# Designs tried in a protein design chat: miniprotein binders against Mucin-6 (MUC6). Part 67

Target 1, 185 residues: Mucin-6 (MUC6), of Homo sapiens (Human) (q6w4x9r395to579)
Amino acid sequence: GHCSLEGGSFVTTFDARPYRFHGTCTYILLQSPQLPEDGALMAVYDKSGVSHSETSLVAVVYLSRQDKIVISQDEVVTNNGEAKWLPYKTRNITVFRQTSTHLQMATSFGLELVVQLRPIFQAYVTVGPQFRGQTRGLCGNFNGDTTDDFTTSMGIAEGTASLFVDSWRAGNCPAALERETDPCS
Key: E = the ipSAE of ESMFold2; O = the ipSAE of OpenDDE; V2 = 0.75 times the mean of E and O plus 0.25 times the DockQ between their complexes.

## First folded at step 12 (miniprotein)

Design w25 (from vb2 with R30W; at its last fold request DockQ between E and O 0.92; V2 from the best seeds 0.83)
Fold by ESMFold2, fold request of step 15:
Structure w25 (fold): chain B 185 residues (1-185), chain A 112 residues (1-112)
Amino acid sequence: as target 1 above (185 residues)
Amino acid sequence: DIREEVKKLLEESRKLIEEAKKAGDEEAVWLLEIAVRLLEEALKTGDPERISYALLFLSMALITAAEKKGDPKAVELLEKAQELLRKALEENNPELIKEAIKLIKEAAELLG
């Protein structure tokens, strides 16, 4: 399963449903019982400076009871607020540079993240097949069907991205203000 | 050349993976398998920068194994190799990569 965060504001779910949104907040990309210690993958968006309402991806966060790993567009990697030299590891997570423009986070539990740092900050999430049907968040539910990938944090399938995205906010943030774009373009 | 030396390191790394499997060292197996994949990908490009990143990762994986075996000499060699590799990346100096490879090979021999 692949989920991508591209072009600053575009998302393609594990079931290949594309959408776009804008909002200044942290959002839950992925929750699953397959992630140890209540793990979640999150994305941080902030104003891009393109227009008053435009936002872009600025960081990706892996949060669990043991770790808070932040990979940000300023190319600094932290765990629990402490900057780390790469390559870096915990017992089950490692973060390293693969190229001058790409970082990778690999885990022993089937989650993999590739972050393109330049020219545009982008993220690519890969999960193993054990995650099928067991994911929630902006990356969708990974059930092979695009029609219910906009399932909110309350379990309600929505027809628009905005209500879906707002339900996955990780805190008190301004709501996303955007019109849904064609998922296939 | 550097490609031939990396191929020799790959052979040694694969042997260390087998030893880690026999010892039940799941963390070493996991990290060394990543290191092997990174080195194989770097070899396809021949890019000294990508080779340096892969060797940095291999060194970290080997430090993990060296600490579990209680081999402080191997750790010292690998930490020096990482220092050389970081300098090679900063200076864009592939000659420092060759020096780092020699240290990594010496450490790998101590571990296996």
Scores: ipSAE 0.772, ipTM 0.913, lowest interface PAE 0.8, mean pLDDT 88
Fold by ESMFold2-Fast, scan of step 12:
Structure w25 (fold): chain B 185 residues (1-185), chain A 112 residues (1-112)
Amino acid sequence: as target 1 above (185 residues)
Amino acid sequence: DIREEVKKLLEESRKLIEEAKKAGDEEAVWLLEIAVRLLEEALKTGDPERISYALLFLSMALITAAEKKGDPKAVELLEKAQELLRKALEENNPELIKEAIKLIKEAAELLG
């Protein structure tokens, strides 16, 4: 399966359901029992440099019990807080430049990530067939049925993206929704 | 001719994959298969940057194999090749790529 994070805030799930969201947080892209050491792939979104209220991808994170690999839009790669020269490898994961504008993270467990650094920071996730029906997060459940691709972290299938996206927040984040009341209360 | 030298390294890398498979070295097979893919892509473009990135990855794969075999000479050659490749990228100097290829070939012969 293929999942994409493109154009700042567009996502296409493993079952090919497209959606867009406007959120400023760390979100879980992919959790699966197929990922070793309680692994998870996450995406960090922040407000874009444009004056309108759009958000954009600023980093991708692979987190497990052993590793915290961060690939950021400023082209810095860290593991457990330490900057790494590329190519870099751990036992089961390698991060390297594929081109001057693209990094790849390849794993021995069926997960691949390609990150476009320029001209726009965006990411592409590929998982092997062993992940079928065994994924959850923003990239969907990979079961061949798009009607339940917006399954929240609580297991409820939503008809719209907003509740789905909010349910997969992983960090302590500011309120994602606009309020009509004074925020100084 | 850089393209012909890269083609020879590609052929040697494929031989090393077969040896790794026979040895049951799954890590070496995994890394070398990535290196072969990158070398094939670089060979099609002829772009010195693409060639340098592919060779940096091949060097890392070969260092991993050399360390398992306990071959410090191969490690030393490959680390020097990586230094030359990083300098080639920084300076846009293809002559350093040629020097790196010679060191990588020597290391590959020690490992095969």
Scores: ipSAE 0.785, ipTM 0.920, lowest interface PAE 0.8, mean pLDDT 85
Fold by OpenDDE base, fold request of step 15:
Structure w25 (fold): chain B 185 residues (1-185), chain A 112 residues (1-112)
Amino acid sequence: as target 1 above (185 residues)
Amino acid sequence: DIREEVKKLLEESRKLIEEAKKAGDEEAVWLLEIAVRLLEEALKTGDPERISYALLFLSMALITAAEKKGDPKAVELLEKAQELLRKALEENNPELIKEAIKLIKEAAELLG
């Protein structure tokens, strides 16, 4: 499964459903029992301009019971608040530079993250087949059905992106603005 | 040249993967496979910067193995290699890459 966060406000789920939102919060991208130690992948969005429609991805966070790895748009990588030199390795996670414009987080448990730094801070999430049907969050449920990708944290399928996205907030933030647009359009 | 030396390291890394598999060292296999992919991709373009990143990762992978094996000499060599590679990136100096490769090769031989 491949999930992408592109263009500052576009998301394509594991099931290839594209949608757009404008929010300035931290959101859960991926939760799964396949992630060890209650692991979760999260995305941090912030205001990038003057209007509410000017939002962008500014960081990606992997959080577990043991680690809090933050990859920020300024290329700083931290774990539990401490800056780390790349390449960095924990027990089952490594973060490293691939190219001048790409960072990667690789894991031994089937989660891969590629972060494109320029020209726009973007993220690409890949999960192994063992995750099929066992994912939750903004990246969807990876079950091959696009119609139920907007399943909220409470397990309710929503018809609009706004309620779906808001349900996956990791903090107390303003409600996201809804736009259903194809990121490729 | 650098490309030729990287190819040699690539082959050595593949051998180390096989050895790690035989030893049941899943972590080493995991890390070295990533290193191999990075090296392969770097060789496609021959970009010294990309090569340096790949070698940095390889060094890290080998440090992990060296620490488990209890070989402080190998760790020292690889840490020095990483230092040289970082300097190479900063200065855009391919000669430092070559020096780093020598150290990595020496360390790999100790671990093989």
Scores: ipSAE 0.833, ipTM 0.930, lowest interface PAE 0.6, mean pLDDT 94
OpenDDE base, second read of step 13: ipSAE 0.785; ipTM 0.907
ESMFold2, look of step 14: ipSAE 0.723; ipTM 0.897
ESMFold2 (binder alone), look of step 14: mean pLDDT 84; pTM 0.829
OpenDDE base, look of step 14: ipSAE 0.819; ipTM 0.923
ESMFold2, fold request of step 15: ipSAE 0.768, 0.723; ipTM 0.912, 0.897
ESMFold2 (binder alone), fold request of step 15: mean pLDDT 84, 84, 84; pTM 0.841, 0.838, 0.839
OpenDDE base, fold request of step 15: ipSAE 0.815, 0.814; ipTM 0.923, 0.923

Design w29 (from vb2 with M60L E67D K68D)
Fold by OpenDDE base, second read of step 13:
Structure w29 (fold): chain B 185 residues (1-185), chain A 112 residues (1-112)
Amino acid sequence: as target 1 above (185 residues)
Amino acid sequence: DIREEVKKLLEESRKLIEEAKKAGDEEAVRLLEIAVRLLEEALKTGDPERISYALLFLSLALITAADDKGDPKAVELLEKAQELLRKALEENNPELIKEAIKLIKEAAELLG
C-alpha cells in the first residue's frame, strides 16, 4: 500500500483515493495493530501563507511508547526532542538521507517513509501486505475499496473529506476545510 | 579513484551479507542490503554527495554487525569514518571521502 501527501494539501490513500484539505493541525496518518508499541504515523500541517487555503505539510512524526521521531521541513530530525545526526538508528527504526532532497525512514516491521524536502515538503508512506485491512487514519484502511476510505476515528463512514480529516486530529485545532471558502460569504 | 574503491566496498558488503545470513543476523542483513542499494544508486551518477550518504549508511550497517560480533576496533574505525564523511559533505572535500573509505575497508576486513 502506498499513501502520498503532496502539493501541500493533497492526499492519496492506500487504496488510491485522492482528496484535498486545508488544515493547521497534527493528524494521524496511520495507526495499526501491526505497528509495535502503539506506534502511529502523524502529519503536521501549518499555515504557509495569509489565506486559509495556504496550508502545507511541515513535519512528519512517528510516535510510539518509546520514540517520538520528527522529520521537519528544516531538515532537522529529532527523537524525543533531541536532534540526531543521520543516519540515525533505534532498535527497529532507521532514518537516513538518500539524496540532497530526500530522507527515508526504514523499519523492521513493514513501514517505509520517504520525505521529499524540496521544492515542496512531501511524504510517501509504504506499508507491507500484512497491513491490509488493518490500517486507519488519513491514509485509509487499505482494503481495496475506495468508497469506505473516509472512515472516521469512531468507525463512521463520511461523505466529505473535512469531517473525515477532523476526526483524525491529534489535538485541539481549528476545523479543516475541504476547499477554499470566502470568509465573507 | 573513489568509484573504484566504492565498487570494491560493494563487493565486500555483498560477502558480508552472506555471512550475516549464515549467522542469522537478520538486522545486519537488512541494513547491509539497504547500504548496497544506496551504493549502487550512487555509483550510477558518481555524485560525491550521494556516495557520502551511502557510505554513511554502510558505516552504520557495519557498526551494527560489529556490535553483534563484539569488535570494538571495527566500531571505532567506522565512527571515525562517519565523522570524516560528515566533514566531507560540509567542505565538499573528496579527499576526506577517500580517507573514510580506507577506514571502512579496514573495518570490513575485520568483520569478514
Scores: ipSAE 0.761, ipTM 0.897, lowest interface PAE 0.6, mean pLDDT 94
Fold by ESMFold2-Fast, scan of step 12:
Structure w29 (fold): chain B 185 residues (1-185), chain A 112 residues (1-112)
Amino acid sequence: as target 1 above (185 residues)
Amino acid sequence: DIREEVKKLLEESRKLIEEAKKAGDEEAVRLLEIAVRLLEEALKTGDPERISYALLFLSLALITAADDKGDPKAVELLEKAQELLRKALEENNPELIKEAIKLIKEAAELLG
């Protein structure tokens, strides 16, 4: 299965359901019992500089009990907060430059990520057949049925993308108003 | 010709995959398979940047195999090759790619 994050704000699920992503937080793209050490793939979105009403992908994160690999639009790759020269490897994960505009993260457990750095930051997720029916998150449930691809973190199938997307927020993201109106000290 | 040398490294890499399989080194097999794919893609383009990226990855794969075999000489050669390749990318200098290939070939021979 293939899931894509394209054009700054568009997502196509593993079951090929397209939708537009509206949000400015970190979101869970993929959780699965097939990912070792409680692994999860996440996407960070922020407001687009070109259009204030649009959002854009700014980083992709792979988080497990051992690793926090961050690939950002600034072409910096970190693991557990430390910048890494490419190619970089752990026991089961390798991050490397495939072309001047593309990075790849390859794993031993059936997950592959390709990140386009320029002209627009985009991500492409590939999972092996062992993930079929075993995925949760923005990339959908990979069960061959597009009608339930908007299954929220609570297990409810929604007809619209907005409630689905909001249910997959990771962590407590501060509202823009909180940052803007913080007391000056 | 850089392309001819890369073709030779591609063939050597395929042989090293078989050796790694015999040794039961799943990590080295996985990394060498990626290196083979990148080398094949680089040969299709002939782009020095693509060749440098593929060779950097091959060096990482070979370092993994060398560490597993306990060959510090091969690791040293490959680390020098990676420095040359990063410099080649920074300076857009294909002559440094040729120097890196010589070091990678020497390391591959130690590992064969």
Scores: ipSAE 0.626, ipTM 0.861, lowest interface PAE 1.6, mean pLDDT 83

Design w32 (from vb2 with S13A K69L; at its last look DockQ between E and O 0.83; V2 from the best seeds 0.00; counts 0 for: pae E 2.2 > 1.5)
Fold by ESMFold2-Fast, scan of step 12:
Structure w32 (fold): chain B 185 residues (1-185), chain A 112 residues (1-112)
Amino acid sequence: as target 1 above (185 residues)
Amino acid sequence: DIREEVKKLLEEARKLIEEAKKAGDEEAVRLLEIAVRLLEEALKTGDPERISYALLFLSMALITAAEKLGDPKAVELLEKAQELLRKALEENNPELIKEAIKLIKEAAELLG
């Protein structure tokens, strides 16, 4: 399965459901019992300043009991608060530069992350087949059915992105704002 | 010719993958397979920066093997190669890439 965070505020779930949101928080992107040591992938959103999108992805975080790996838009990679020269490895995770504009995080447990640093900070998540029906978070449940892709952290399937996104906030921060949609567009 | 030297390192890395598989060293297989993929893509694009990034990754994989074997000379060569590769990226200097390749090749021969 593939999940993408693109164009500052666009998300496409593992079941290929696209949506958009406007937020300034850390959100749970992916939780799964398939991730070791209570692992979770998280996405940090903040104001874009003068960018066309008013909020955008600014960092991706992999958090477990052993590691807190942060990849930020300023091209700094840290683990447990310490800056790391690339390539960097732990037992099961490697972070490295693929091109001048792209970083990869590869793991031994079926999760891969590709981060585009420029011109727009974007992230692409790939999970192996063992994750099917075993995921939760902004990337959806990976069960082959887009109908329930907006399943909140409380297990409720929502019809709109705003309540879904808000349920996956991981920090003490303001609620996500639904981007302007013209009902006639 | 940098491309021909990189091709030789690719063949060496492939041999090391087979040895790691025989040894049941899953970490070494994973790291070396990533290194081979990055080197193959770098050669396909002809991008010197991509070659440098791929060689930095290969050096890390080989340092991991050298540390397990307790070979300080191989570690020293590979750390020097990484320093040269970082300078090559900073200065856009292909001669430093060639120097790094020679050190990586010397280290690989010690390891294998």
Scores: ipSAE 0.749, ipTM 0.903, lowest interface PAE 1.0, mean pLDDT 84
Fold by OpenDDE base, second read of step 13:
Structure w32 (fold): chain B 185 residues (1-185), chain A 112 residues (1-112)
Amino acid sequence: as target 1 above (185 residues)
Amino acid sequence: DIREEVKKLLEEARKLIEEAKKAGDEEAVRLLEIAVRLLEEALKTGDPERISYALLFLSMALITAAEKLGDPKAVELLEKAQELLRKALEENNPELIKEAIKLIKEAAELLG
C-alpha cells in the first residue's frame, strides 16, 4: 500500500483515493495493530500563506511508547526532542538521507517513509501486505475499496473529506476545509 | 579513484551480508542490504554527495555489527569515518571521502 501527501494539501490513500484539504493541525496518518508499541504516523500541517487555503505539510511524526521521531521541513530530525545526526538508528527504526532532497525512514515492521524536502515538503508512506485491512487514519483502511476510505476515528463513513480529516486530529485545532471558501460569503 | 574504492566496499558489504545470514543476525542483514542499495545507486551517478550518504549508512551498519561482535577498534574507525564524511559534505572535499573509505575498509576487514 502506498499513501502520498503532495502539493501541500493533497492526499492519496492506500487504496488510491485522492482528496484535498486545508488544515493547520496534527493529523493521524496511520494507526494499526501491526505497528509495535502503540505506534502511529502523523502529519503536521501549518499555514504557508495569508489565506486559509495556503496550508502545507511541515513535519512528519512517528510516535510510539518509546520514540517520538520528528522529520521537519527544516531538515532537522529529532527523537524525543533531541536533535539526531543522520543516519540515526533505534532498535527497529532507521532514518537516513538518500539524496540532497530526500530522507527515508526504514523499519523492521513493514513501514517505510520517504520525505521529499524540496521544492515542496512531501511524504510517501509504504506499508507491507500484512497491513491490509488493518490501517486507519488519513491514509485510509487499505482494503481495496475506495468508497469507505473516509471512515472516521469512530468508525463512521463520511461523504466529505473535511469531516473525515477532522476526526483524525491529534489535538484541539480549527476545523479543516475541503476547498477554498470566501470568509465573507 | 573513489568509484573503484566504493565498488570494492560494495563487494565487502555483500560478503558481510552472507556472514550475517549464517549468524542469524537479521538486523545486520537488513541494514547492510540498505547500504548496498544506496551504494549501488550512488555509483550510477558518481555523485560525491550520494556516495557520502551511502558510506555514512554503511558505516552505521558496520558499527552495529561491530558492537555485537565486541570489536571496539572497528567501532572507533567507523566513527572517525563518519566524522570525515560529514566534514566532506560540508566542505565539498573529495579527499576526505577517500580518507573515510580507507577507514571503512580497514574496519570491514576486521569484521570479515
Scores: ipSAE 0.801, ipTM 0.917, lowest interface PAE 0.6, mean pLDDT 94
Fold by ESMFold2, look of step 14:
Structure w32 (fold): chain B 185 residues (1-185), chain A 112 residues (1-112)
Amino acid sequence: as target 1 above (185 residues)
Amino acid sequence: DIREEVKKLLEEARKLIEEAKKAGDEEAVRLLEIAVRLLEEALKTGDPERISYALLFLSMALITAAEKLGDPKAVELLEKAQELLRKALEENNPELIKEAIKLIKEAAELLG
């Protein structure tokens, strides 16, 4: 399964459903019982453009009872807030560079994350087949059916991306702005 | 020729993977398999920057093994190699890559 977070706040789920949203919050990107120690992958979005309605990805966070790894454009920060030189490892996770523009996080539990740092901060999530049907969050539920990829944190399938995205906020943040339509009046 | 020396390290890393599999050392297998993939990809391009990043990863994998074996000389050599590789990247100086490879090879011989 592949999920991507690309420029312009575009998301493509594990079931290949594309959507876009604008919001300034930390969102649950992926939760699954396949992630050890109650692990979760989160995405941080912040204001990026001249318009107040434009946001972009600024960090990706992996958090479990045992690990906290924050990947942003200029640094990787772990458990105690200390920036780490790469490559960095724990027993189950490594974070490393292949180039000056790309980082990779590889794990022993079937999660892989590739982060493009420049020219635009983007993230690509890959999960193994053991995750099929067992994911929640902005990357969807990975069940092969795009009709229920907008399933909220309460288990309700929604018809709009904004309600779905708002349900996955990890903090007390303003509701995500839908892309405004500007129909001719 | 940096590429030829990297190919020799790649062969050594593959041998160490098989030894780690026989020993049941899952961490060593995981780290060394990543190192092999990075070295193979770096060789396709011949890019000194990518080679340096791959060698940094290999050095970390070998430090992990050296610490488990209690071999402080191997750790010292590999930490020195990482310092040289970071400097090679900062200065864009491929001669420092050659020196780092010598240290990595010496450390690998200590580990088996």
Scores: ipSAE 0.510, ipTM 0.817, lowest interface PAE 2.2, mean pLDDT 84
ESMFold2 (binder alone), look of step 14: mean pLDDT 84; pTM 0.836
OpenDDE base, look of step 14: ipSAE 0.768; ipTM 0.901

Design w33 (from vb2 with E27W E41Y K69L)
Fold by ESMFold2-Fast, scan of step 12:
Structure w33 (fold): chain B 185 residues (1-185), chain A 112 residues (1-112)
Amino acid sequence: as target 1 above (185 residues)
Amino acid sequence: DIREEVKKLLEESRKLIEEAKKAGDEWAVRLLEIAVRLLEYALKTGDPERISYALLFLSMALITAAEKLGDPKAVELLEKAQELLRKALEENNPELIKEAIKLIKEAAELLG
């Protein structure tokens, strides 16, 4: 499975359902029993420097009982609040520079993340087949059916992205907007 | 010549991937595959910083394999190689790269 966060505000789920939103929060991107030690992948959105997008992806976080790995748009990688020299490795995870513009996080448990740093911060999530039907979050449920990709944290399938996105907030933040332009413009 | 030594390590790394597969160490296989890709790119560019970076990643991949095999001497050699490679990146010193390659070769021989 392949999930992408592109163009500041666009998301394509594992089942290839596209949507967009605006928000200034941390969102659960991926939760799964396949992730060890209560692991979760999260996306941080904040006010944007990207043209025609009010908010954009600014960091990706992998959080588990052992690790809090943060990859930010400023090319800083931290684990549990401490900056790390790349390449960096834990027991089951490595973060390294794949190209001059891309960082990669590879894991022993079937999750891979590629982060584009320039010209715009973007993220690409890949998961192995063991994740099929066992994912939750902004990347959808990976069950081969796009009609239920907007399943909220409470297990309700929504017809629109806004309630879906809001249900996956991991902080006390304003409601997500589905538009790239300011509501006043 | 650093380029020729790195080319030999690239060939040895491909053989170690096969050994890791036989051992069922899928994580070591994945890390070694990444190391091979980084080494190939570094050789293509000839950039000492990229070579140091790729070798640093290779040393991390080999430590993963060495830990599963229970070879503390191989781990020790690779940790020393990592220190030399990080210093090479900080000081832009190619002699440290040569020293690190010798340690990596010794560790690879212990693992192969």
Scores: ipSAE 0.741, ipTM 0.885, lowest interface PAE 1.0, mean pLDDT 84
Fold by OpenDDE base, second read of step 13:
Structure w33 (fold): chain B 185 residues (1-185), chain A 112 residues (1-112)
Amino acid sequence: as target 1 above (185 residues)
Amino acid sequence: DIREEVKKLLEESRKLIEEAKKAGDEWAVRLLEIAVRLLEYALKTGDPERISYALLFLSMALITAAEKLGDPKAVELLEKAQELLRKALEENNPELIKEAIKLIKEAAELLG
């Protein structure tokens, strides 16, 4: 399964369903029992301009009981809050540079992440076949059916991206917007 | 010639993968496999930057193996190699890459 976060506000699920949203929060991107130590992949979005539609991905976070890895445009930060020299590794995760503009996170448990740093911060998530039907979050449920990808954290199918995305917020943040709003509204 | 030296390291790394498999060090195997792929691609492009990144990763992978085997000398060599490679990237200095390769080769010999 391949999930992509592109163009600042576009997402394509594991089942290849595309959608867009504008939000300034941390969202659960991928959660699965296949991730060890209650692991989860999260996406951090923030304002990139003055309008409500000017939002973009600014960081990707992998969080488990054992590890916290924050990948941003400028640095990779781990549990102690300190920037690490790359390549970095733990017992089952490694983060390294492929090129001057691309980072990769590789794991021993079937999760792969490629991050483009410039010119736009973008992320690409790949999971192994063992994750089929066992994923939750913004990347969908990886079951081959695009029609049920907008399943909320409570297991309810939503018709709009905004409500779907909001259900996967990791904190108290403003509601996500599906479409561009008038800055004067 | 950096490319020729990298080719030699590539072959040696493949041998080390087999050794890691025998030792049952699955994580070391995985890391070394990634290193091999990075090296192969770096050789294909001939880009000094990619070569440096690949060698950085190889060094890390070998450190993992060295730590498990209890070879502090190998770890020291590889850490120094990483330092040189980082400088090479900053200064765009191929001579530092050559020096790093020398250290990595020495470490690999200790682990083989």
Scores: ipSAE 0.783, ipTM 0.908, lowest interface PAE 0.6, mean pLDDT 93

